# Designs tried in a protein design chat: VHH binders against Protein DOG1-like 4 (DOGL4). Part 36

Target 1, 232 residues: Protein DOG1-like 4 (DOGL4), of Arabidopsis thaliana (Mouse-ear cress) (q84jc2)
Amino acid sequence: MSKMRNLVEEKFLEFYESWVIQLELYLHQLLIAHNNNTMSETELRHLISKLTTHHKAYYTAKWAAIREDVLAFFGSVWLNPLENACSWLTGWKPSMVFRMVDRLRKSRVVLVEAQVKKLEELRVKTKFDEQKIEREMERYQVAMADRKMVELARLGCHVGGESVMVVEAAVRGLSMGLEKMVKAADCVRLKTLKGILDILTPPQCVEFLAAAATFQVQLRRWGNRRHYVTHS
Key: E = the ipSAE of ESMFold2; O = the ipSAE of OpenDDE; V2 = 0.75 times the mean of E and O plus 0.25 times the DockQ between their complexes.

## First folded at step 6 (VHH)

Design u34 (from q46 with L104I; framework vhh_6qgx_2)
Fold by ESMFold2-Fast, scan of step 6:
Structure u34 (fold): chain B 232 residues (1-232), chain A 124 residues (1-124)
Amino acid sequence: as target 1 above (232 residues)
Amino acid sequence: QVQLVESGGGLVQAGGSLRLSCAASGRTFSSYAMAWFRRAPGKEREFVAAISWSGGSTFYTDSVKGRFTISRDHAKNTVSLQMNSLRPEDTAVYYCAAGSEFYIPTSADEYDYWGQGTRVTVSA
């Protein structure tokens, strides 16, 4: 079937708005759990599972959408300009979450030395995975630029119906390569998130997830603000 | 307690097709990413294909893309690998694996549950 560019954008915008609203509801539950010492370990694990399922739902929807139109994610209509400026390969930069983890060292539920070591090892590995993806993207962009230049040169030399097919083939090739790269980046994101949650205790997981959700929600609110200059 | 059992391996001629199946028992893996790995004589275990927990996303190693199709049936608790246009270099023992509820690993050491393997031999 043909690519449904406009439909993909509209469907994902609708999905994303609902997903963010649910994230805010989960953030409320995480903050209540963090401020309350009355939840059992089983109850905390259930709440953590709800958040992890919520993030998996996002990637399920995203991967379905990029199969149809990956380019929609490189100019997302559901993100504001600030969110877009902070984006790394269509999403959050994996290593940034370790800034939120650093807060746990000052928490009342403090990290033990063994956890600190494991988190530093994970941080180093995450940075390595990021750099590997960045090198792949750079190589892909260089290769795509060379092919695009050849195709543009051909379009300039020949006038006819083949010009449309050459452009369509180039866009198809770009989309397939970008889909592979975006899925690789998303896997680094999920792997990093899982790694952190596996190292932390349930109360520490709740605090971490609350910090991450707070940052995501606030970044969106900051970017949606109009700059207002008061004139008297 | 928990088992992954592969079936469908055998001997085929180059250009032929085989369908491998993996059945899970003892628990469901509906929330897990599932994968197929293979190991040829004298080689290390390599990633072949993976399918997300929803079944909506698939991952393939470049050498099999367009020839192999991974699919899953949540109701039957099975994952399948349809192998078309088989080549002699596809000869290997094929393993079914389940390892993550959270992401799609492509390294064998990131998978916790494994089948015993099924042998595929492609004659030239």
Scores: ipSAE 0.300, ipTM 0.697, lowest interface PAE 4.3, mean pLDDT 84

Design u35 (from q46 with L104M; framework vhh_6qgx_2)
Fold by ESMFold2-Fast, scan of step 6:
Structure u35 (fold): chain B 232 residues (1-232), chain A 124 residues (1-124)
Amino acid sequence: as target 1 above (232 residues)
Amino acid sequence: QVQLVESGGGLVQAGGSLRLSCAASGRTFSSYAMAWFRRAPGKEREFVAAISWSGGSTFYTDSVKGRFTISRDHAKNTVSLQMNSLRPEDTAVYYCAAGSEFYMPTSADEYDYWGQGTRVTVSA
């Protein structure tokens, strides 16, 4: 179970709640644009730019927060249990956004062959970047069973001044390693998002962003509707 | 850390061509969307053309579509604007801008870095 929220958790909780409210407002605008076909290309590009700036703001705030406390992002207090269960290294799994892209095959603006080829190339690259990070995470987890870590855990049972300093240094090292991995995962997320938006036309970008935001918002609502269910 | 320097402006006759170049320095140029804006005498700054971080996507204002071509060279850290079939109404100071890393903004307020501008005069 989580302990009392620290200052980093309180600050990011406040940020995230406001960020989600604004995402829902942008989702409303995306759905209007998608359903009505009334917006000019310039207006669509402006809306897409607002969404991408909003996502950039999230990563700017996240990276500032993980510099202070990366562990706050593993089992985050601003996410419900369902959102936490669906997280891959503190966020969405990059390859999962291609499921939203696949929905564009049924859109009013069909993907052309050149776009399909570029998206498949991006999907393959994203998968390999993702697998590389998964191997790094596995190595990190194996390192937790390393003799050095076992010795530090033993020293924690017989704490003295010297042991406290050694344990604190090890914990800082672990946190720095996690921060590096989280940032690497976020870089794959941002590279994947940038790549998809670069390949798609503005109407396709609107549809893609609407699908992604809809899934994010609905996942949060489903998790928030979680209630105690008595066994009959 | 990003500095933009424009070149290639000058005087040209109607129907002529000019090529503007923007040289960027800094570690993040390759991750930026790049754009050209212009400001005609007595008017506000308007969007002309943009190119994505990869160079794979471009966008133009309606008045220059088919006449202007934006391109970038990652090896040289440059973005260029090829202007063909120039008209007197294209007379303006042209500005190079670097914006969001994610998409091509069309509003000047969404660009973070700006060059000092290069003057283009198209005579009748």
Scores: ipSAE 0.465, ipTM 0.772, lowest interface PAE 2.6, mean pLDDT 85

Design u36 (from q46 with L104Y; framework vhh_6qgx_2)
Fold by ESMFold2-Fast, scan of step 6:
Structure u36 (fold): chain B 232 residues (1-232), chain A 124 residues (1-124)
Amino acid sequence: as target 1 above (232 residues)
Amino acid sequence: QVQLVESGGGLVQAGGSLRLSCAASGRTFSSYAMAWFRRAPGKEREFVAAISWSGGSTFYTDSVKGRFTISRDHAKNTVSLQMNSLRPEDTAVYYCAAGSEFYYPTSADEYDYWGQGTRVTVSA
């Protein structure tokens, strides 16, 4: 809604700050579990479930927000410039998580050959899905420059009355296309995360999730520290 | 329109076997983890068994390990629970659940879709 302006940004900023605080609490639990070799399989699965539910809550909130204002997620005000610079279609690049999976090959809980094969197959599939989304974005950008969109943009040069309404309708249509693209990218992220967790044992899942959360938290701290340096 | 329907419950003597089946209609659950929960008289719902979205991993509560086997058939859109060496303590209403898309927790409140339940009575 035009009259609400950046209310979507204000709401999601408040949500995201709270979500990150809870992520740091889960990271603490994951690190304790990783250093404790006596936790039961049931306890480890419950902890993994809590964290995956936390990530699902993020995407539920995100998809509700982008339905109202998808552009808020391009150059997000709740992310620092470093976090925004590292974004691929409003979030983490799916193939990036396999760099974190590589640490599992060096851990005390060694991956068996069957897991290595499945992870490599998933890595290839993830890269394929990632490239497919990039091609869809290219098609979207080309469609924005087609003859009909150019004509609608020309009408926007006429101020007042129905010309403004026509331009607003065209902009809403473009936003719907971006929403679809962002959701497609998020589906690749969720499928990649889901695939990794399906392949790994519970102790390996804990180590992987701890590595991912550590990176996310540290990236935010590195970027926030830059702001203190530039404004102190 | 989406529904889960259980079948295969009944009365059986201790040491006997039953096979429960859960058929999904309205859509496939190929991207969902599926689970079986049970509720004994006077108790809350408890976890029994789960199978991952791919069918590649399974998890069982300790009391049924080695006796129960969960399996799924994506083409038929079904999940099954083979129950062997049944005990009187297994007497409960058994529920099929779906909706934990990423991981299969042991908590009932993490599942979004539920069947009506099928009654299993094991006589001593």
Scores: ipSAE 0.147, ipTM 0.573, lowest interface PAE 5.4, mean pLDDT 83

Design u37 (from q46 with L104V; framework vhh_6qgx_2)
Fold by ESMFold2-Fast, scan of step 6:
Structure u37 (fold): chain B 232 residues (1-232), chain A 124 residues (1-124)
Amino acid sequence: as target 1 above (232 residues)
Amino acid sequence: QVQLVESGGGLVQAGGSLRLSCAASGRTFSSYAMAWFRRAPGKEREFVAAISWSGGSTFYTDSVKGRFTISRDHAKNTVSLQMNSLRPEDTAVYYCAAGSEFYVPTSADEYDYWGQGTRVTVSA
């Protein structure tokens, strides 16, 4: 009972596995930078830039892939079941990262009052943008059950001819709407990430990125152990 | 299509000042980090200064800290570099660059858009 993979799924799986390996290498560098305290601001900014470029590469590849098959990102074959269960519209929930910032604040990260104020402003804006996307998701789900969709589903019970073509066109329209919604969610993720990094100092950025990467890597490891999802 | 145009370069005596300006055409870079790089003849581009997309953070190479000030005007789609206490070692072609919406890069290779440069010569 293994699912056959299409070309988009196969190509993105190859990309994602390489991308995760590189993320683990960057995590190692972030942990060294955090622990040894000897890197200059220029060296820290270079490391942070490498990691942000790595995240940008993920979204570049993702947006190319969803243009071809957005449904591949709902229940992705390159993610284990735990990673899929923790997804919010094909990725991390933007407001989740502020919990990571709060944990860093409780550890050794000393945030000045100006940073606290800017982070709170960003948190409010991120939550607002997130809720806008959640309303779009609800509208999409409601539209799936409306009279027009019920009529198209009924039409799909008739084999052959123009009926099949009309149903296929409607499904393509649904996929395009889903693609726009996923891209909108990814824009909120990227705005949230760049906003946090703009507010934090380079050492604080290293600690934040290390925490985020650690969580992502550990979630994958936990899911792989619990669900035995492997590439033989 | 998309163009960055530098201005304000010239010849100045050591200890003097110059203000470089960079105007963007064809696109607004309000969501981008903006930077100044310089290149002495036969050398690679060296990072000089950068400003974040919000204007809230500025970054300088050690050799120009306290002497140079980067600023941006979102309404005019411009970035400026005020250069004070100029030294002969500051002689170079100065380039405006735009890149990264996610973080301020320190490497020239991470900037997507470049101006053609403006020449600064500091006499000793």
Scores: ipSAE 0.012, ipTM 0.380, lowest interface PAE 8.5, mean pLDDT 82

Design u38 (from q46 with L104W; framework vhh_6qgx_2)
Fold by ESMFold2-Fast, scan of step 6:
Structure u38 (fold): chain B 232 residues (1-232), chain A 124 residues (1-124)
Amino acid sequence: as target 1 above (232 residues)
Amino acid sequence: QVQLVESGGGLVQAGGSLRLSCAASGRTFSSYAMAWFRRAPGKEREFVAAISWSGGSTFYTDSVKGRFTISRDHAKNTVSLQMNSLRPEDTAVYYCAAGSEFYWPTSADEYDYWGQGTRVTVSA
C-alpha cells in the first residue's frame, strides 16, 4: 500500500498547491470588490458563489483522498509545520471564524439586529457541534488504547497470512473510524461557512471571505519563512 | 485589458545566467497569476514557471527547478525569471503569460494573455 499512499499524497499536494494559488487570486478579487462600491448585487453574489464552489472543491478532493489514506491529513506534507500546528482535526477550528465575524459586528457599518441574533444562534450551535466532536474523538482515542489495540499488538508478533489479514482488517476499522470523525468535523466547517454566508449581505460576505482567505494565506507565508536554530 | 512585453533575451554561453523581465500594463494586472512558457525550435510550448498574484506561491518544471527563480514586483508591475546554470536545452523563445483562474498552472489553457516572446540562445 505504500505506493498507493505515496500517489495519494502526490496528487493531493499538486491539487492543494493549485487550490491555494486560486484562493490567492480570489482573495485579490474580494479585496477589489470590497473597495469598489459600484459592483451590482448580482456581480457580488457571483464572486461569493465562486468562493463557495472553491471551498466545496477542496472538501470533495479531501474526502476522496482520506478514503485512501486518512493519516496523510495528520501532519500533511503539503502544509508547513506552522499550518500543521494550527490544525484542529485536519482543518480550521469552526468557532475561530466567529472572531472574523466579530470584526464585522463591531464595524462602523452596523449589522442589523436580526443578523446579530442569527449569528449568535449559529455561534452557540457551532460550539455545541464542535464540543460533541471533541467528545467523540476523545472516546475514539480511549478506544484505541483498549482491547482492539492490545489485540493488534499481539497479532503483530505472529507470522502468516491469517494474522496479516486480521491485522489489516482491524487497521482498516480504525482508519474508517478516524475518517468518519474527520468528515464530521468538515461537515461542521461547511455548515458554519454556509450559515454565516446565508446571514450576511453580499458586501458583508465579501468582507468576511476576504478576512478568512487573508488569514489562511498569511499563515502559510509566515510558516514558509526560514528559521535558523543553533545547537546549544 | 492586460498587455505584456518581455525583455532580457539574448545569446549566452552554457553555464551562464540571464534575467528575463515581463512588464504588464492594465487595470487588473495585480489580480493575475503570471507564468513563463517556452518553445524550442521544432517543439511545442512547454511550461517553465508560475507565480501567484501575491508572489506567495511558485511552481517550476522539474528540468529548471533549482536553476530558475520566478519573482514579481507589484510596485513596478513586473514579473522576472532569473535563469542560472543555463544549458543548450534551455534554448527557446520565452513567453510571459497571465491568467485569472488556474487550478493547473502548467496548462497553457489557463492563461488568457500572452506576450510576443523573447529569444534565448545558449551556445554549447
Scores: ipSAE 0.000, ipTM 0.102, lowest interface PAE 18.0, mean pLDDT 79

Design u39 (from q46 with T106Y; framework vhh_6qgx_2)
Fold by ESMFold2-Fast, scan of step 6:
Structure u39 (fold): chain B 232 residues (1-232), chain A 124 residues (1-124)
Amino acid sequence: as target 1 above (232 residues)
Amino acid sequence: QVQLVESGGGLVQAGGSLRLSCAASGRTFSSYAMAWFRRAPGKEREFVAAISWSGGSTFYTDSVKGRFTISRDHAKNTVSLQMNSLRPEDTAVYYCAAGSEFYLPYSADEYDYWGQGTRVTVSA
């Protein structure tokens, strides 16, 4: 049985497929830049700007979509099961990007002590912000079992004109709470990425972005292949 | 020291047009994203429009989409806001802002540098 898709899901699926195709094209440019020491600092900054702009376009589209239907982002139909299994509050877990940073210690352009210190401070701050969001999510889940939700479930069994407006108001409240939480998580993601890029030099930014994009693209490919390899 | 200087504000009739300009001086802002925010009397500061460092991405608040156009000139370190079909509700002080490329374009907290503002008054 396939999940029935609503208009928000259909529109975002179309957007996301195009967005991932463009990400793979940018990844090829990043890999060329990483392996080519003839690119100027200006050329590297232009490439980095293309990727930061691409990620901003994702969050612009996402926030427009969650204003319409935030629930579409919990169990997203545009993600395969492996991508969904790796999701944390509708997206990547912020602390995971420091795995990509670890690769920079083995690159030909190594991190200086000052950068290592700033990255460690950012890692600690990111984990702190991440845990705050996790606690908010737990409180939200607990609140869903309170008397208000129990009363709404009871009203759903005895639907009338007067009950419809109360149920609609409660569903809007639920969605607004989830939207706020998803935006808070996205804020941590954006601040973490911005923080890393602000600490790194342009060549290091290219290497980091290449590692991150490679992981995202490969995760999608592995998940898609695994689905079709599982046979009777 | 780095500064942002706005120009182009003034009085205009409803349905008219104005072009605001913002010049960055003291340092090149070629690596910064640029934005316009406004504050009307008795209201909070609100986002209007933003443009990426490369000029490849633009963002607008819903109330100005299709009416306002943001653009930049890298050679002159300027950002412009072309305002068409102006409404009395557009009356505000308009502020130019600059910040790091990877940001939340609607959040004032992401912008490190701010201009002093320029007044726009739209009469009915």
Scores: ipSAE 0.000, ipTM 0.193, lowest interface PAE 14.1, mean pLDDT 80

Design u4 (from q46 with A33N; framework vhh_6qgx_2; at its last look DockQ between E and O 0.02; V2 from the best seeds 0.00; counts 0 for: pae O 11.6 > 2, placed apart)
Fold by ESMFold2, look of step 7:
Structure u4 (fold): chain B 232 residues (1-232), chain A 124 residues (1-124)
Amino acid sequence: as target 1 above (232 residues)
Amino acid sequence: QVQLVESGGGLVQAGGSLRLSCAASGRTFSSYNMAWFRRAPGKEREFVAAISWSGGSTFYTDSVKGRFTISRDHAKNTVSLQMNSLRPEDTAVYYCAAGSEFYLPTSADEYDYWGQGTRVTVSA
């Protein structure tokens, strides 16, 4: 049982490492597209589509893995400590993406008034959906924080027969509830991404995706350096 | 599973107008990007126009810009292609397509569902 949990984590670690490497390759293509004025809109949309497909593949693999062991995703072994410290329900808080959009507006990207209004509407909707998730999550906070007790029950620790049956039922209920909450959070992340890309023009989408990929790659690199020095 | 049915094809003189319609049935229409492709006799299928799932983004191939307009109606679960200033080279079978990708694609490979097509003939 313990080995199956470790195998789920190890399998997803291998996937995640490969996924980040491919993200770095796509980042290189995004930077070329950003610096190149000769690409047609059709070519640019193809590149953007590859990035969105890559992000969809991450969530497909994640959802398959959380079906097997959702608790492994709280304090994930494939993320360094800096990445884990930034995590909200196994990922970035959905509304945090708007900090990046705002930074791009201040530095390089000019948005027309219609885009600004649509982005503000999306930001409000995203924040509203976050608040709904936070209200529902309150019921699971104590059980989630007591991961050690859940892990002991999963390993089959016997504590008196009837109490084992009650604990087993509680663990199943917790796991099902957490899986639903993680998927709900991921759906808000995907909906927000989809909305942003629909509002931005293709060149603006390339800048946004490049900034997002750069941040994620740099966070992993900087976190790994700090982890190696600080925790080794 | 989504079924797509095109209508509105026919014979028209050069310079005329024609409106194609595509009715979608099955899964939620608002989840799909919609597109029109066409195939002239002896040619490969080529992209004509697309509209995003929200209607917020549209894209047209260069040869139809300014002449064709794609639109969608969420209440009726339809997508339309208004074709103005038609030319003989617009003669083709026109296909409606739907895709579940959340970004608007222009390649036929990225569309999952296809209609049977409606013939448009533009006479000189």
Scores: ipSAE 0.014, ipTM 0.500, lowest interface PAE 7.8, mean pLDDT 78
Fold by ESMFold2-Fast, scan of step 6:
Structure u4 (fold): chain B 232 residues (1-232), chain A 124 residues (1-124)
Amino acid sequence: as target 1 above (232 residues)
Amino acid sequence: QVQLVESGGGLVQAGGSLRLSCAASGRTFSSYNMAWFRRAPGKEREFVAAISWSGGSTFYTDSVKGRFTISRDHAKNTVSLQMNSLRPEDTAVYYCAAGSEFYLPTSADEYDYWGQGTRVTVSA
């Protein structure tokens, strides 16, 4: 718990607020593109590229921040309580995006048999990677409890410089383990997103990204208005 | 990190065919999107064709659609451009490029690594 932790929270709050404002601007462009059937494939690809670059920028900033203070991402000050409640290992749950993919089955742009097969393969792989991370997190929590118990027992028996050193080493180890887990989860998120976009056509990518951005923006707005949460 | 070396350029008559190859070095080839760009004398670099990191998605500029085919071989770390029904206006220096973007970029500034280029001349 240091000055560095306060600075990480302040810097990421400033970054995230700007990032969400830009996401809303891109969402507006995606909705215009989705409703306008005259855009060229090149124009659609350029817009999709802007969104993927924007998401890449988020993970670049996040990974820099978690190197300094991973705990800032467990109960983030830049997220409202609803956003925090919906988080799975500091972000969106990878398998959740396939619900947005299912929406494409009802859209005017029909998925072909080859795409359906590839999306199902990706869904199964994503679920497998997700479950693997959940098992690793469970193992981490058990190991964390064991180390914490040993350190608490030592602190109760002896008060001195040696105890301070051991506690600091244990906390550093816990933070490194959490950083590794968060990055592993983010890698599954990025792999899932990258895979979906590789399978979909440009109009389908626009519709998918619009659905994802709409959900993210609306979740933030609903959470900022707590009376809406009680109605849902 | 990736280094790229092009080969297969040359002189060909209009209506002929030519196959360009790009050899990539480095253990991360499978993570990169690959593309071909070209530059005619006195012009800026123009996008020609791209293939995604998985090989599952391709994109072509309208002027080469149906004539050019981009492919990749992950075992050999190569990307190839098969050029059929060549036209005098296809005369240019052709460049291989590699980029780490999540979606297939068509802009030169979105590619991280570039080859030195190989010259293609199509005579009438």
Scores: ipSAE 0.511, ipTM 0.782, lowest interface PAE 1.9, mean pLDDT 85
Fold by OpenDDE, look of step 7:
Structure u4 (fold): chain B 232 residues (1-232), chain A 124 residues (1-124)
Amino acid sequence: as target 1 above (232 residues)
Amino acid sequence: QVQLVESGGGLVQAGGSLRLSCAASGRTFSSYNMAWFRRAPGKEREFVAAISWSGGSTFYTDSVKGRFTISRDHAKNTVSLQMNSLRPEDTAVYYCAAGSEFYLPTSADEYDYWGQGTRVTVSA
């Protein structure tokens, strides 16, 4: 069923497509920096800053969009089914980035014990925050199902102008709650990313960011290929 | 299983130099972080220096910084410890260790294989 795209979906889709293109460009730069070892620390830091700024821009755009329609991000039309399946509260699961760190050794990254300890502490905190959000989401879902859905069902029995207003108010309430949860999740994502980058050296940051970007880009590519094969 | 054999220990005067060597058996030498530990008489085993599996990273205990240098030769499956400006407090049995952790550890319990040790004595 071709979900009719609303205006928010269309706008964000356009934004996201452009954003991904730029991410791919940065990925190329990251890979060059990683492979040539010719860049100074200052240059590496600058590149890292560009990437962090790029990610910040995504969340700025996202938060603006979710204020208009947070529901658009639950079943994001700009993502393929694989990307959506891998999503946790409208984005990547924060704890997943530690798998990237765990794989850094395969790319010749060496962490010192002090870094490992800090990363483990961050991992624990991140997991705790994830669980907290999940509990809140569960609580929210139960509460909404019990109260708001019943109200909506009752209103469905009455066709009139007043009923429409009440339904709209109920939907707004639901949306506000969801927006809060999404923002909370995004905060954990940003905090986790910042934490990792603070622990890693500039060269390690570059490698980490390259790995993360590669994963994101490949996930999109793989999902798109599969989707086209099944629907062609 | 990896076998480690230390060599190069001996008696040296304060201010002198020694070069310790550790030979590792097996084909998987390049996958291991290598380290040197030492145990002085009446003291516990302590970390001295480590080098990553790639050779790209090294770490030293503070008391040996600037005096000791750890290096490895992948072709020969060896790790070395160049000890300069030796002090009486450096007197100890020095042990070579190998570990497979993704990070460079400083704790002895994080290394999997150990040599028998070589004695270094620094006279006043």
Scores: ipSAE 0.000, ipTM 0.262, lowest interface PAE 11.6, mean pLDDT 87
ESMFold2 (binder alone), look of step 7: mean pLDDT 83; pTM 0.857

Design u40 (from q46 with T106F; framework vhh_6qgx_2)
Fold by ESMFold2-Fast, scan of step 6:
Structure u40 (fold): chain B 232 residues (1-232), chain A 124 residues (1-124)
Amino acid sequence: as target 1 above (232 residues)
Amino acid sequence: QVQLVESGGGLVQAGGSLRLSCAASGRTFSSYAMAWFRRAPGKEREFVAAISWSGGSTFYTDSVKGRFTISRDHAKNTVSLQMNSLRPEDTAVYYCAAGSEFYLPFSADEYDYWGQGTRVTVSA
């Protein structure tokens, strides 16, 4: 079965494609900065700020879009199947960024003991926040089943415009609850990113952001190649 | 357009050393990231080492870390791989690769230009 894109899906697809192109340009700048030992701390902080602003722009656009249609973000048309398969509550799983930090520790990045301790504390807190949201999602799914059963029972007893209005109100309530949960997950993502950037030095921040952007861009490229091969 | 030519391969005994060199076309060499990959008979191509366009970042596969060193010389338009403490398992054809940008240096897909390869044989 084919499904036509709605206006929210069309507008966010346009936004996301442009946002990813700009991310790739920033990744290029991050790689240049990482490879250039002469770049000043002020210049590195400016570049880090550009990336931070770029990520905040994504969440600003996302939250505006989910107010209109939160369901567009579950199985998003602007993401390929691989990107969608890797999604946790409409985005990347917050604890996954610590895999980027661990990868950097195994390379040339030298983290001092104080940073390692703070990163571990942040990892534990992030995992706790994830588990809290997962429990809320489970409760939400149970509530959906209960409301659906009540809705079906009412439809059997009252056939008319009033019944349709009650069903529509219930569906709107479910969508609002899902929106709140998605925003909570996004807040954990933003807090985790900010926490890591606050712990790392500017050169380490550049390397971390480059690794994270590399993974995001490469995941999209792998998924697009798979689609191209299937379509060819 | 970049042309890559590898040299320095040959036969060496276990525990020995070899230095591989890769010479690039020159006009845009300083803007390219460079890597070494290898392929043993009956095995898939695997990543060995990579170096950023500035030389400020290097990456190695775990099995060669501490034994191999990648370096570049912008004046000579060359990338070198110093291979120490060679093992029979290092026997392979070694390929030099260049990409205008690389996002994941371990992925062969990031490299647009490839040399013909140089053979390294490590005897027991």
Scores: ipSAE 0.000, ipTM 0.103, lowest interface PAE 17.5, mean pLDDT 80

